# Ledger of designs, part 20: miniprotein binders against Manganese-dependent 2,3-dihydroxybiphenyl 1,2-dioxygenase (bphC)

Target 1, 315 residues: Manganese-dependent 2,3-dihydroxybiphenyl 1,2-dioxygenase (bphC), of Geobacillus genomosp. 3 (q8gr45)
Amino acid sequence: MTAEIAKFGHIALITPNLEKSVWFFRDIVGLEEVDRQGDTIFLRAWGDWEHHTLSLTPGNRARVDHIAWRTKRPEDVETFAEQLKAKGTEVQWIEPGEEKGQGKAIRFRLPNGYPFEIYYDVEKPKAPEGKKSRLKNNVYRPSYGIAPRRIDHVNVWTTNPSEIHQWLKDNMGFKMREYIRLNNGFVAGGWMSVTPLVHDIGVMVDPKGQPNRLHHFAYYLDNVTDILRAADILREHDITIEMGGPGRHGISQAFFLYVKDPGSGHRLELFSGGYLIFDPDWEPIEWQEHELQEGLIWYGPEMKPGGPMDDTTEC
Key: E = the ipSAE of ESMFold2; O = the ipSAE of OpenDDE; V2 = 0.75 times the mean of E and O plus 0.25 times the DockQ between their complexes.

## First folded at step 13 (miniprotein)

Design p3 (from n2 with Q32E E54R D55N E57L Q86E; at its last look DockQ between E and O 0.87; V2 from the best seeds 0.00; counts 0 for: pTM O .691 < .8, SAP 75.344 > 70)
Fold by ESMFold2, look of step 13:
Structure p3 (fold): chain B 315 residues (1-315), chain A 105 residues (1-105)
Amino acid sequence: as target 1 above (315 residues)
Amino acid sequence: SPEVRQMLQRIEQLLQRAREMIERGDLDEAIEELLQALREILRALREALKRNPRNPLVRSMLYRLLWAIALARMLIKRGDYDEAIEYLMELLREILQALEEALES
């Protein structure tokens, strides 16, 4: 049985201003604070089915501690560890409970330095009485604030995306769904998944030539109008909406809003809509250079190359 | 290396001419000078990769530049010529700074 990744599980972020980051993610975005361990704070969207999907740890500068992927079966964690070691990847074991709410895991770096984690065992959410949903198949009632339903995907930047696309395909079973090919043949970006989503991970070329930056991670909102309400909430608190407003991607077809956590500078995408892929024989969609504008932004704010969107955090 | 220093000198000359063209309002000519500078950098980076295919600085610059050229062309297609020029000028300044820092280390 081949080891398999089941889903994007969670992202662990380091922030130089923990209090501000917690205010942003818990109080403005409306994620549920589930737990604390030492100085680390664990959060989740109201509709997530894992203990946490975000953790925040204080540190000297904004960084990504790890991007975590849940396996399909518990034994797959050991199998991935063996396969990665056999290919020369240094693998660190994480003991059960070392990360609150999680069993044993492995941590390693991709060739370009992305910090990944693979795990299986995770505590399921158990809402306190005041947060429990009356709807049987929800755990938490919907949060106040922006209140996204679930974590959705992560987008990362690197020097040569196709090398990472190939690595993800060969070592973690990701399938390419959509990609950008420039006139000279350079693949500038790819959207890959192991789920019906268009992407669990997007990997694009870094406009500053850096090897391993986080562009964003995303939480999903059930309705497009929730993105509009999110914009109102952000504006009410004088939090800058990047690019000046929401838009719609051509790739994935989803509506989006970008905002940085004021405490760290990590970028959050609020994400809604999009299509699902159930077909086992999906042929990847190629976007050509003359289609860059519509592929990245079907409509909404205009891209400004070299502008503030190029400013993001390092892994 | 001496080849990199000669390229840097040429690029600075192209940038100076582009600045003069921009001041005169000769935007089409400025774009052509900036594109020439980019083509010279591309050729040098590709040749450097043939000699050392794993050089991280050269690889980083090459892929960054390929993407930046596509973005500049997108701006031009959109009719945003002033923005394309500003983007290209800043890109070239950043590349020159990075190459000069590599020469000093």
Scores: ipSAE 0.734, ipTM 0.889, lowest interface PAE 1.1, mean pLDDT 91
Fold by OpenDDE base, look of step 13:
Structure p3 (fold): chain B 315 residues (1-315), chain A 105 residues (1-105)
Amino acid sequence: as target 1 above (315 residues)
Amino acid sequence: SPEVRQMLQRIEQLLQRAREMIERGDLDEAIEELLQALREILRALREALKRNPRNPLVRSMLYRLLWAIALARMLIKRGDYDEAIEYLMELLREILQALEEALES
């Protein structure tokens, strides 16, 4: 059987200010702290099922340690490992429990340097007493604060997005859902998925010419009104909302609010809306250069090229 | 290479002319001058890429420029001329610096 990715699993972040990052993600965003290993803190949204969807580790500078993808089958991890090795990719095995709550996994770098992890085995712990949902198809009661339901996607920037799109397609089975094509035929960005989401991963050109950068990762909220409430919560804590959002993208139809973790500078997108793709024969939607304005901003804040939104973190 | 140096000099001249046009309030002319400079750089980079298709730096610069031109056109279409000019000038300065560094190595 062909190895397959099931979903975006989690992101592991390094932060130069762990205390402030934990304050932001746990206390303001309302993620649940579920475990610790050494100095690493593991968090998830109330509606996540796996052990964690975010980890925070102290370090000298902000960077992504890894972006993790869960396979559809347990044997797929080994199959991916073999396929990657056969193509000349160096693969590191991660033993069960080396990352808390996770079984055997592999870590590797894409040609441009993105640090990926592929896993299957993962713990699905219940919520502690007092935080357990009374609704059996929830893990936690909806959290305090902004309280997103689940992790949603990651957006990364690079110098050669088309090559990364092709790599993701060929090696991990990602499908292109929407993309931007410039007048000269260059694909400036692509939104790709293995799920019914428009994107599990977005890969765009870095305007600063950097080869491997994180633009943002996203958590999903059920309603647009939840994003509006999130904006109020952020402002109550004197946290800046990027571009003076929220707004809506044409591409993906995302209702977005961007905010940087004040502890690390990693960008979080609070995301709602969008659409789901169930058609097996989905034809990717091309956005042309003249459509770029509406593609990037359907309504909301004005996009400013060269502004703070071009800031990324090491990946 | 002498060709790259000549290109850099030409770009610097174009930037200077654009700056002068901005100071005079001739924003449309300034934009055209900057866009022309970018097109010339793009042409040069494309030729360089044909000679060395695996050069990651040239490729990166090409993609960056193409994206920047697209964004600048978007701004111009919106009537954000000052922002477009500022963005293009900054980009050109960065590219020039990167090219100079690459020539000194």
Scores: ipSAE 0.457, ipTM 0.772, lowest interface PAE 1.2, mean pLDDT 90
ESMFold2 (binder alone), look of step 13: mean pLDDT 74; pTM 0.659

Design p4 (from n2 with Q32E E54R D55N E57M A68M Q86E; at its last look DockQ between E and O 0.83; V2 from the best seeds 0.00; counts 0 for: pae E 2.1 > 1.5, pTM O .740 < .8)
Fold by ESMFold2, look of step 13:
Structure p4 (fold): chain B 315 residues (1-315), chain A 105 residues (1-105)
Amino acid sequence: as target 1 above (315 residues)
Amino acid sequence: SPEVRQMLQRIEQLLQRAREMIERGDLDEAIEELLQALREILRALREALKRNPRNPMVRSMLYRLLWMIALARMLIKRGDYDEAIEYLMELLREILQALEEALES
């Protein structure tokens, strides 16, 4: 019984304005449109190894259809299904090809309602001749626009993060890397991973008390200066940069910039730098309440509680 | 219940005193009054959880308040007293509305 999650694979988003969301992700951010299935459009960053890391489907309001995690081995999908069912989780099987470019998968909801998917089989990059990199690793060459390299992580909001942290540890093998503990002992947020990243997923308390909102998903850029150039591109198109500019997190130590897709309101983080964890016995870093400012924003924009950052989308 | 009505009256008195302190420029005192109101609410939410430990509305409100108080204290540490007061007052108004709705149910 050694079923393992290998990575955050992709996020499937519903948008009330598909045309605008596609313009934003494909034309401004520079993700490659790789496929379509019905009304769904599939995209990925130029360096992503899987068929897609983002999908966009039209709907009446912005929502997350699913957050997908790839297993280490093909048999792990069945093993996760069995283990989840044994613990009382309702599991829906997804037939091969029902999501284009993907084999058999399971979908389920976490106790608070987060929509997760677990899969293994996925088509690899097949960039067309005019877009293929000569570097032989079967990825696209860098795209026009902001041009992030790869999908990185997802951050979600819930009512009690500790319950979800424990669920992720017990059921999917996630490890806590950094967390915030308030003076009274309440854990307000945690950054967890199965990879060397500080987080594949971050889970924090929702400032509006909702059980399952998406805070953001992130694409990674190779250099801090790529994020500065991204800010110019966004400004050129009159797209609001949240909080007024980029900064550096204390947690993860990465440079960041937040921007909402104008078509949906889903928040994208442009993310660069940070540290990697290779040691198997990593001890989680605790941020205390008096360190909250530095943990969230080491330098850059100021945190403004109750402001527009509190507005985000449903899972 | 009678305890909830008494708490609502006490919170409204604290809010009124905080407004008077703000008008006088006594921002430190106003903040202490607002934090006292929130501590009273936290005690009531903890008591409600003793009666029904799995009440999802009470749990959600409790955890949200713990976080929002921490954010207010972050603003105070930064010296942003006006922002902290505005944030605390809006938080208290939201809680009062939720408690009044619970009483009418």
Scores: ipSAE 0.587, ipTM 0.829, lowest interface PAE 2.1, mean pLDDT 90
Fold by OpenDDE base, look of step 13:
Order: C-alpha cells, then structure tokens, then sequence
Structure p4 (fold): chain B 315 residues (1-315), chain A 105 residues (1-105)
C-alpha cells in the first residue's frame, strides 16, 4: 500500500525566552501544558487528541526544530523512510519516547531545508480529573484564555514554492487546493492538504529570498466571534495584533488574527471561518495576479508589503 | 562583464532619478522609474538564468522580483503610491547588490 499522511500533527519550537513563550501559549492563548521532558514543555489545545501539538524548548535563538506529520497507518513510517532514502534524503530515526508521548518516528530535511518529522505512534492521554470534559467526545474542557480547539496548519516561506509544492505532492501525497499564479506563470504560493482542510500547509515565496522560513502556524477556533474575543484578550495583556487585525483572506476564506509570541517572535495565526473540501476530484483554484488584493485581503486590515508581516523565523 | 556593469549603472541612475522625483512629489513618475528599474533587473536575471539554469541564487532572486512586482502593482492599483515606493526602494537595494554578486560569479 502507498504510504499516506493523515494530518498535521505538531510543531516543535525553539525559543530564546521559554518563560515568556510558556506564558503566552499556556496562559494567554490557553493551551494546556500536558507534559515536560527536560527543559521541553509540551502543550495542546483543549480539543486536540494527541499527546501534544506544540512543544517549546529553550535555545539561543528562535527556530523551528521540526514540523511533524502523522501517517494513516503504522507501517507508513517505514515506507516513507525507505522511499525518502531511495531518493537520496538522509533520514534520522527517532526512538520511541525520545520525543515524549511519541513512538518511533523519522526526521529529515526537505531539499530547501524544512525540518520534517513523520510519525504514527502517539499517546492520547486523558485530561486530568479537574480539566476533563464531561462531553465524552472532548478531551479537555474548553480552556481559559483564547482557548482554540485544535492545531490547524503551518505556513512556510521559501525561494521557489513550486519546487516544494512538487516535492510535497510526489513524496508525501499533498494535494494543491488553492494557489497564486502571477502573469508570467510563476506560482507565488500554494495551499496544500491531505485532509478536508484547504491547507494543512501553505508554501509561499519569501520576499527576502530566504530558502526555509516559518511564516506562521495556526490554531483553529470554532467561531469568528471567538477570534474577536481573542483580540480583546490579547489587547488586555498589551500584546500587539499584527496589521491591526482581525481580517479575512480570500484564499482559504480564513478569518485571521496574527500575533507573534513575545518570547520567540514565532508567529501564531488564530484561524476560523474557512471551508472544507470533500470532493475527491477537487480542481485547484487559481488566483491570478490581478486578483491578488482580494485573495490576500477580502476585508479587514490593509496589507503593507515590507511590513512586519514579512518577518519570519528560522526553520 | 562590461555589459553587466553598464546595466547596473543604468539601474542605479534610475533609482537616483526616482528618489529625486519622490523628493519633488512626482510620485507617478517615481513609480514608473522604479518599475523600469525592476524590469531591467528582471531582464538581467532572465538572461543570467538562461546562461546558468541551475543557479539557485539567480532563480531565487528572479522569483523574489516577480513577487515584488506583483505586490507593487497591487498597491498601485489600490492607489497606495507611497507604500509602493517605500516597498520598492527598500528591497531594490538588496536585490541590486545580490544581482551584482550573482552576475559577477
């Protein structure tokens, strides 16, 4: 059987200020701290099922340690490993428990340098008694703070998005859902998924010409009004909302709010109001250059190229 | 090459003229000068890429420029001339420097 990716699993971040990053993600965003290993803290949203969806590790500079993808089947991890090796990719095996709550996994880098992890085995711990949902199809009670339901997607920037789009398609089975094509035919960005989401991953051109950068990762909230409440919470804690959001993208139809972790500078998107793709024969939606304004901002804040939104972190 | 140097000098002259136009408040003319500079750089990069299609640096600069032009056009269409000029002036200097290095290699 062909190996398949099931979902975006988690992101592991390195932060130069662990205390402040933990304050932000745990206390302000309202993620649940679920475990620790050494100096690494593991977090998840109240509606996440796996051991963690975010990890924070102290380091000298902000960077992404890895972006992790869960397979559909346990044997797929080995199959991916073999396929990647056969194509000349160096694959590192991660032993069970090396990353807490995770079984055997592989880590590798894409041609542009993105650090990926592929896994299947993962613990699904119950919430502590005081935080356990009374609703059996939830893990935690809805958290305090902003309280997003689940991790949603990652957005990365590179020098040549099309090469990465093709690599993701050929090696991991991602499907293009929406993309931007410029007048000369250059694809400036693509939103790709293996799930009914418009994107599990977005890959766009870096205007600074950097080959491997994280623009943001996203957590999902059920309602647009939850994003509005999040804005109030952030401002109550004197945290800056990027571009003076929230707003809505035409692409993906995302209702968005962007905020940087004050501890690391990693960008978080609080996401709601998108659509789902269930059609097996989905034709990717092309956004043309003249449609770029509405594609980027359907309504909301004015986009300022060269502004703070062009800031990315190392990955 | 002498041809590359002449091209770079021309681009620098266009940038200088654009700056002077901005100082005079001639924003429309300044934008045209900046767009012309971008077109010249783009042409140079395309020629460089034809000579060395596997050069990742040239390719990355080309894509960066194409994106910048698209964003600039978007801003101009919206009537955000000041933002367009600011964006172009900021990034053109970096690209010009990178182009010089790439074309001399």
Amino acid sequence: as target 1 above (315 residues)
Amino acid sequence: SPEVRQMLQRIEQLLQRAREMIERGDLDEAIEELLQALREILRALREALKRNPRNPMVRSMLYRLLWMIALARMLIKRGDYDEAIEYLMELLREILQALEEALES
Scores: ipSAE 0.613, ipTM 0.821, lowest interface PAE 0.8, mean pLDDT 91
ESMFold2 (binder alone), look of step 13: mean pLDDT 72; pTM 0.629

Design p5 (from n3 with Q32E E54R D55N A68M Q86E; at its last look DockQ between E and O 0.82; V2 from the best seeds 0.00; counts 0 for: pae E 2.9 > 1.5, pTM O .738 < .8)
Fold by ESMFold2, look of step 13:
Structure p5 (fold): chain B 315 residues (1-315), chain A 105 residues (1-105)
Amino acid sequence: as target 1 above (315 residues)
Amino acid sequence: SPEVRQMLQRLEQAIQRAREMIERGDLDEAIEELLQLLREILRALREALKRNPRNPEVRSMLYRLLWMIALARMLIKRGDYDEAIEYLLELLREILQALEEALES
């Protein structure tokens, strides 16, 4: 059996203002604080399966510590380590429990410097007293606040997306689902997955030419109209909604809202709707240069390149 | 260094011409001037990459520029000429800064 990635598991973020970031993710977004280890706080959406899908660690500036991918089988972690080492990738082993709630893992950097982690063993949710769901297949009862269901995907920026698309295909089994090809043949962005989602990861060219910036990570909301309620909640707390409001992507067809964590500047996407891919012979969708507006924003806020959306955090 | 210095001078002159066109209200001419300048920069980057294909700095700049020009064309197609001009000018300022830093290192 070939080693396989099962899903986007979690993202570990460094924030210069831990109290503000915790307020934003826990109290406004409504993620559940499940654990602490040293200065790190661990969070999850109420509907997530794993121990955590977000961790926050204080530091002197906003950064991504790692982007973590769960394997399909426990032995796949060691197989990925062997395969990556054989191709010249430096691999660091992470001992069980070094990251709370998870077993052994490997950490490594992609050719452009993205900090990735691969793991399998993870503590299952065990809801504290008072938060246990009556609905058997929900461990946690639904949360208050914006209250997303689960983590969904991550989008990153790089200097040459095709190099990273190929690396992800060859080394982690990601499949291209949708991509943007400019008139000159340059592939400016690709949306790739190992799941039925259109993307578990999106990789696009960085408008500032940096090799490894985080554009956003996303939590999924069950209903498209939940994004409208999220906008009201954000507005009530004087939190800026990027581009002035929600919209719908052409790529993925999902409804979206972008917001930066006020404590760090890390961008969160609230994400809902869209389509799923179940057919094994589904072919990637190409978006051409004259279709950029519609591919990125089918309708909603006007796309304004060069503005605050270009300002984000690094890996 | 002399080639980079000459390019910097040409860039500054072209930007000044575009600003004068903007003052006169000649927005189509300003856009055409800025896009022509960016196409010249693209050609120079492509030639540099042909001679030194392992240069990651040149490759990164080329790919970034291709994307940013595509976004500028999107703005022009929408009729957002003032926004397109502001965007192109900011892009050129960043290119000038990068060239000046390369000359000093």
Scores: ipSAE 0.423, ipTM 0.762, lowest interface PAE 2.9, mean pLDDT 89
Fold by OpenDDE base, look of step 13:
Structure p5 (fold): chain B 315 residues (1-315), chain A 105 residues (1-105)
Amino acid sequence: as target 1 above (315 residues)
Amino acid sequence: SPEVRQMLQRLEQAIQRAREMIERGDLDEAIEELLQLLREILRALREALKRNPRNPEVRSMLYRLLWMIALARMLIKRGDYDEAIEYLLELLREILQALEEALES
């Protein structure tokens, strides 16, 4: 059987200020702290099912430790390992429990340096009694703070997006859903998925020419009004909203709010209002150069190239 | 190479001319000057890539420049001339430096 990725699982972040990052993600964003291992703190949204969707580890500088993808089947982990090795990728095995709440996994780097993890076995712990949802198809009660439902996607920047798009397609089965093509035919960005989401991963060109950068990762909220509420919460805590407020992308139709973790500088997107793809024969939507304005900003804040939104973190 | 140095010197002078145009309020002329510079840099990068198609640095700079041009065109189309000029002027020197390194390698 062909190995398949089921979903974006979790992201592991290194932060130079663990205390402040925990304050932000736990207390302001309203993620649930579910476990600790050494100095690493594991968090998830109230509507997440797996052990964690975010981990925070102290380090000297902000960087992504790994971006993790869950397979559809348990045997797929080994199949991916074999396929990657056969193509000359170095694969590191991660033993069960080495990452708390996770079974046997592999870690590897993409040609551009992105650190990926592939796993299947993962714990799905119940919420503590005081935080347990009364609704059976929820794990936690909706949390305090901003309270996003679940982790959604990751957006990474590189020097040549098309090479990464092709690699993701060939090696992990990602499908292109939307992309930007410039007048000379260069693909400046692509939104790819293995799920009905428009994107589990976005890969765009880095205007600074860096080969492997994290632009943002995203958590999903059910309603656009939840994003507006999030804006109020952030401002109440004197946290800056990037670009001056929420807006909507044409690409993915995302209603977005961008904010940096004040502890690390990693960017979080609070996401809502997109669409789902159920068609098995989906043809990727091409955005042309003259459509770029509406693709990037359908409405909302003005985009300023060269501004703070070009900031990325090490990946 | 002497040719690359001469080109870079010419580009630096043109950037200075563009700045002077901006100071005079001749924004349309300044934009045209900057776009012309970008086209010249783009041509140089394309030629470099033809000579060495596997050079990752040249390729990276080419893609970066193409994206920058697209964003600048977007701003110009919107009528955001000041922002377009600011963006281009901010990054052009870095691109020129990288171009020099790439063409001499």
Scores: ipSAE 0.572, ipTM 0.816, lowest interface PAE 0.9, mean pLDDT 91
ESMFold2 (binder alone), look of step 13: mean pLDDT 75; pTM 0.674

Design p6 (from n3 with Q32E E54R D55N Y63L Q86E; at its last look DockQ between E and O 0.69; V2 from the best seeds 0.00; counts 0 for: pae E 1.9 > 1.5, pTM O .754 < .8)
Fold by ESMFold2, look of step 13:
Structure p6 (fold): chain B 315 residues (1-315), chain A 105 residues (1-105)
Amino acid sequence: as target 1 above (315 residues)
Amino acid sequence: SPEVRQMLQRLEQAIQRAREMIERGDLDEAIEELLQLLREILRALREALKRNPRNPEVRSMLLRLLWAIALARMLIKRGDYDEAIEYLLELLREILQALEEALES
């Protein structure tokens, strides 16, 4: 049996303003604060099944502590550890409970420095009293905040995306779904997944040539109308909507809205719609250089190279 | 390095010419001047990479420039000439700073 990654599990963020970040993610975005460990705060969307999908830890500057991937089987964690060590990757074991709500895990860095974690065992918090539905497989959606259903994907920047695309394929089984190829043959970006999503991870060239920055992570909203409601909520609290509003990607076909956490500068994408891939022999879609506008922004706000979207946080 | 110093001088002259074109309202000419300069920088980076194929700084700059030129062309295709010029000028300022730092090493 080949070890397999099942899904993007959670992201652990470091913030220089913990109180502001908690206000943003808990009170504005509407994630549930499920637990605390030391100064770390754990949150999840109302439809997330795992203990947490986001953690926030105070620090001197905004950083990513780790991007976590859940395996398909519990024994896969050990198998990934063995395979990575055999290839020379330094692997750190995380003991059960060292990260609250989680069993044993391994942490390591990709060749460019992205901090990854692989785990399986995770607590499944029970629905709070008063949020249980007669529909057995459901909890009530919060009546406040943006209230996304679940964590969706992460998008990261690097100096040479194809190097990371190959690494993810070879070591974690990710499949390319859509990518951008420039006229000279350079693959500037790729959208990869192990799930039916178009991407669990997007890896693109960094416009400043830096090796490992986080562009965004995303929470999924059930309907496009939820994106519009999110925009109203953000404006009500005087939070800047990046690019001036929501739009639609050509790649993935999903609707989006970008917003930075005011406490840290980490970018959140609110994401809705898009298509799913169920065919095991999917052929990747190539977007060519003359199609960049349509691939990145089908309609809505226009991308402004060299502008504020180029400013993002380090891993 | 005399090659770096010569390139720095060409960069500064081309930026000045482009600013003069912008002042006259010759935006198409300014864009072409800036893109031509970037293509010359790309050729120099490719030549440097032939001599040392594993130079990570040269490789990173090359890939960054390829992406930046593609983005500038996207702006031009949209008709956003003023934005394309601003983007290209800022990019060239960053390259000029990097070349000046290389001369001081």
Scores: ipSAE 0.607, ipTM 0.842, lowest interface PAE 1.9, mean pLDDT 91
Fold by OpenDDE base, look of step 13:
Structure p6 (fold): chain B 315 residues (1-315), chain A 105 residues (1-105)
Amino acid sequence: as target 1 above (315 residues)
Amino acid sequence: SPEVRQMLQRLEQAIQRAREMIERGDLDEAIEELLQLLREILRALREALKRNPRNPEVRSMLLRLLWAIALARMLIKRGDYDEAIEYLLELLREILQALEEALES
């Protein structure tokens, strides 16, 4: 059976100011701290099921340690390992418990340097007493603060997006859902998924010519009004909302609010209002160069090329 | 390469001319000057790519340039001339420097 990715699992971040990053993600965003291992703190949204969807580790500089993907089947981890090795990719095995709450996994780098992890075995702990949902199909009751439901996607920038799109397709089974085609036929960005989401991963061109960068990762909120409430919460704590959002993208139909973690500079997107793809024969939607304005901003704040939104973190 | 150096010199001169035009309020002319320069760079990159279609650096620079042009056109269409000019002026030198490095390798 062909190995398959089921979902975006978690992201592991390195931060130069752990205390401030924890304050932001736990206390302001309203993620639940669920575990610790050494100096690493593990967090998840109230509606997440796995052990964690975010980890924060102290380091000298902000960077992504790894972006993790869960397989559909337990044997898929080994199958991916074998396939990657056969193609000349160096694969590191991660032993059970080496990452808290996770079983045996592999870590590797894409040709451009993106650090990926593939796993299957993961703990699904219950919420502690007092935070347990009374609703049977929730783990935690909705958290305090912004309180997003779940982790949603990651967006990364590179020098040659099409090469990464093809690699993701060939090696991990990602499907192109929407993309931007420039004049002369070059693809500037693609939104790809293995789930009904428009994107589990977005891969776009880095205008600064950097080969492997994180633009943002996203948490999902159920309602657009939750994003508006999030904006109020952020401003109450004197946190800057990028571009003076919120707004809506044409691509993915995302209602977005972008904010940087004050502790690390990693960008978080608070996401709502997208659509789902259930058709097995989905034809990718091409955005032409002349459609770029509406693709990037359907309504909301003006995009300013060369502005702070071009900032990325090491990946 | 002598060709890239010549291009860099032309770029510097064009940037200076564009700045002078901006100071005079001739924004349309300034934009046209910068766009013309970008088109020349684009042509040079395309020719380089034809000579070495597998050169990832050249491909990357070409994509960056095309993306920058697309964004600039978007701004111009919105009437954001100052932002367009600023964006182009900041990126052009970086792109050309990267191109020089790529072509000399």
Scores: ipSAE 0.647, ipTM 0.834, lowest interface PAE 0.8, mean pLDDT 91
ESMFold2 (binder alone), look of step 13: mean pLDDT 75; pTM 0.680

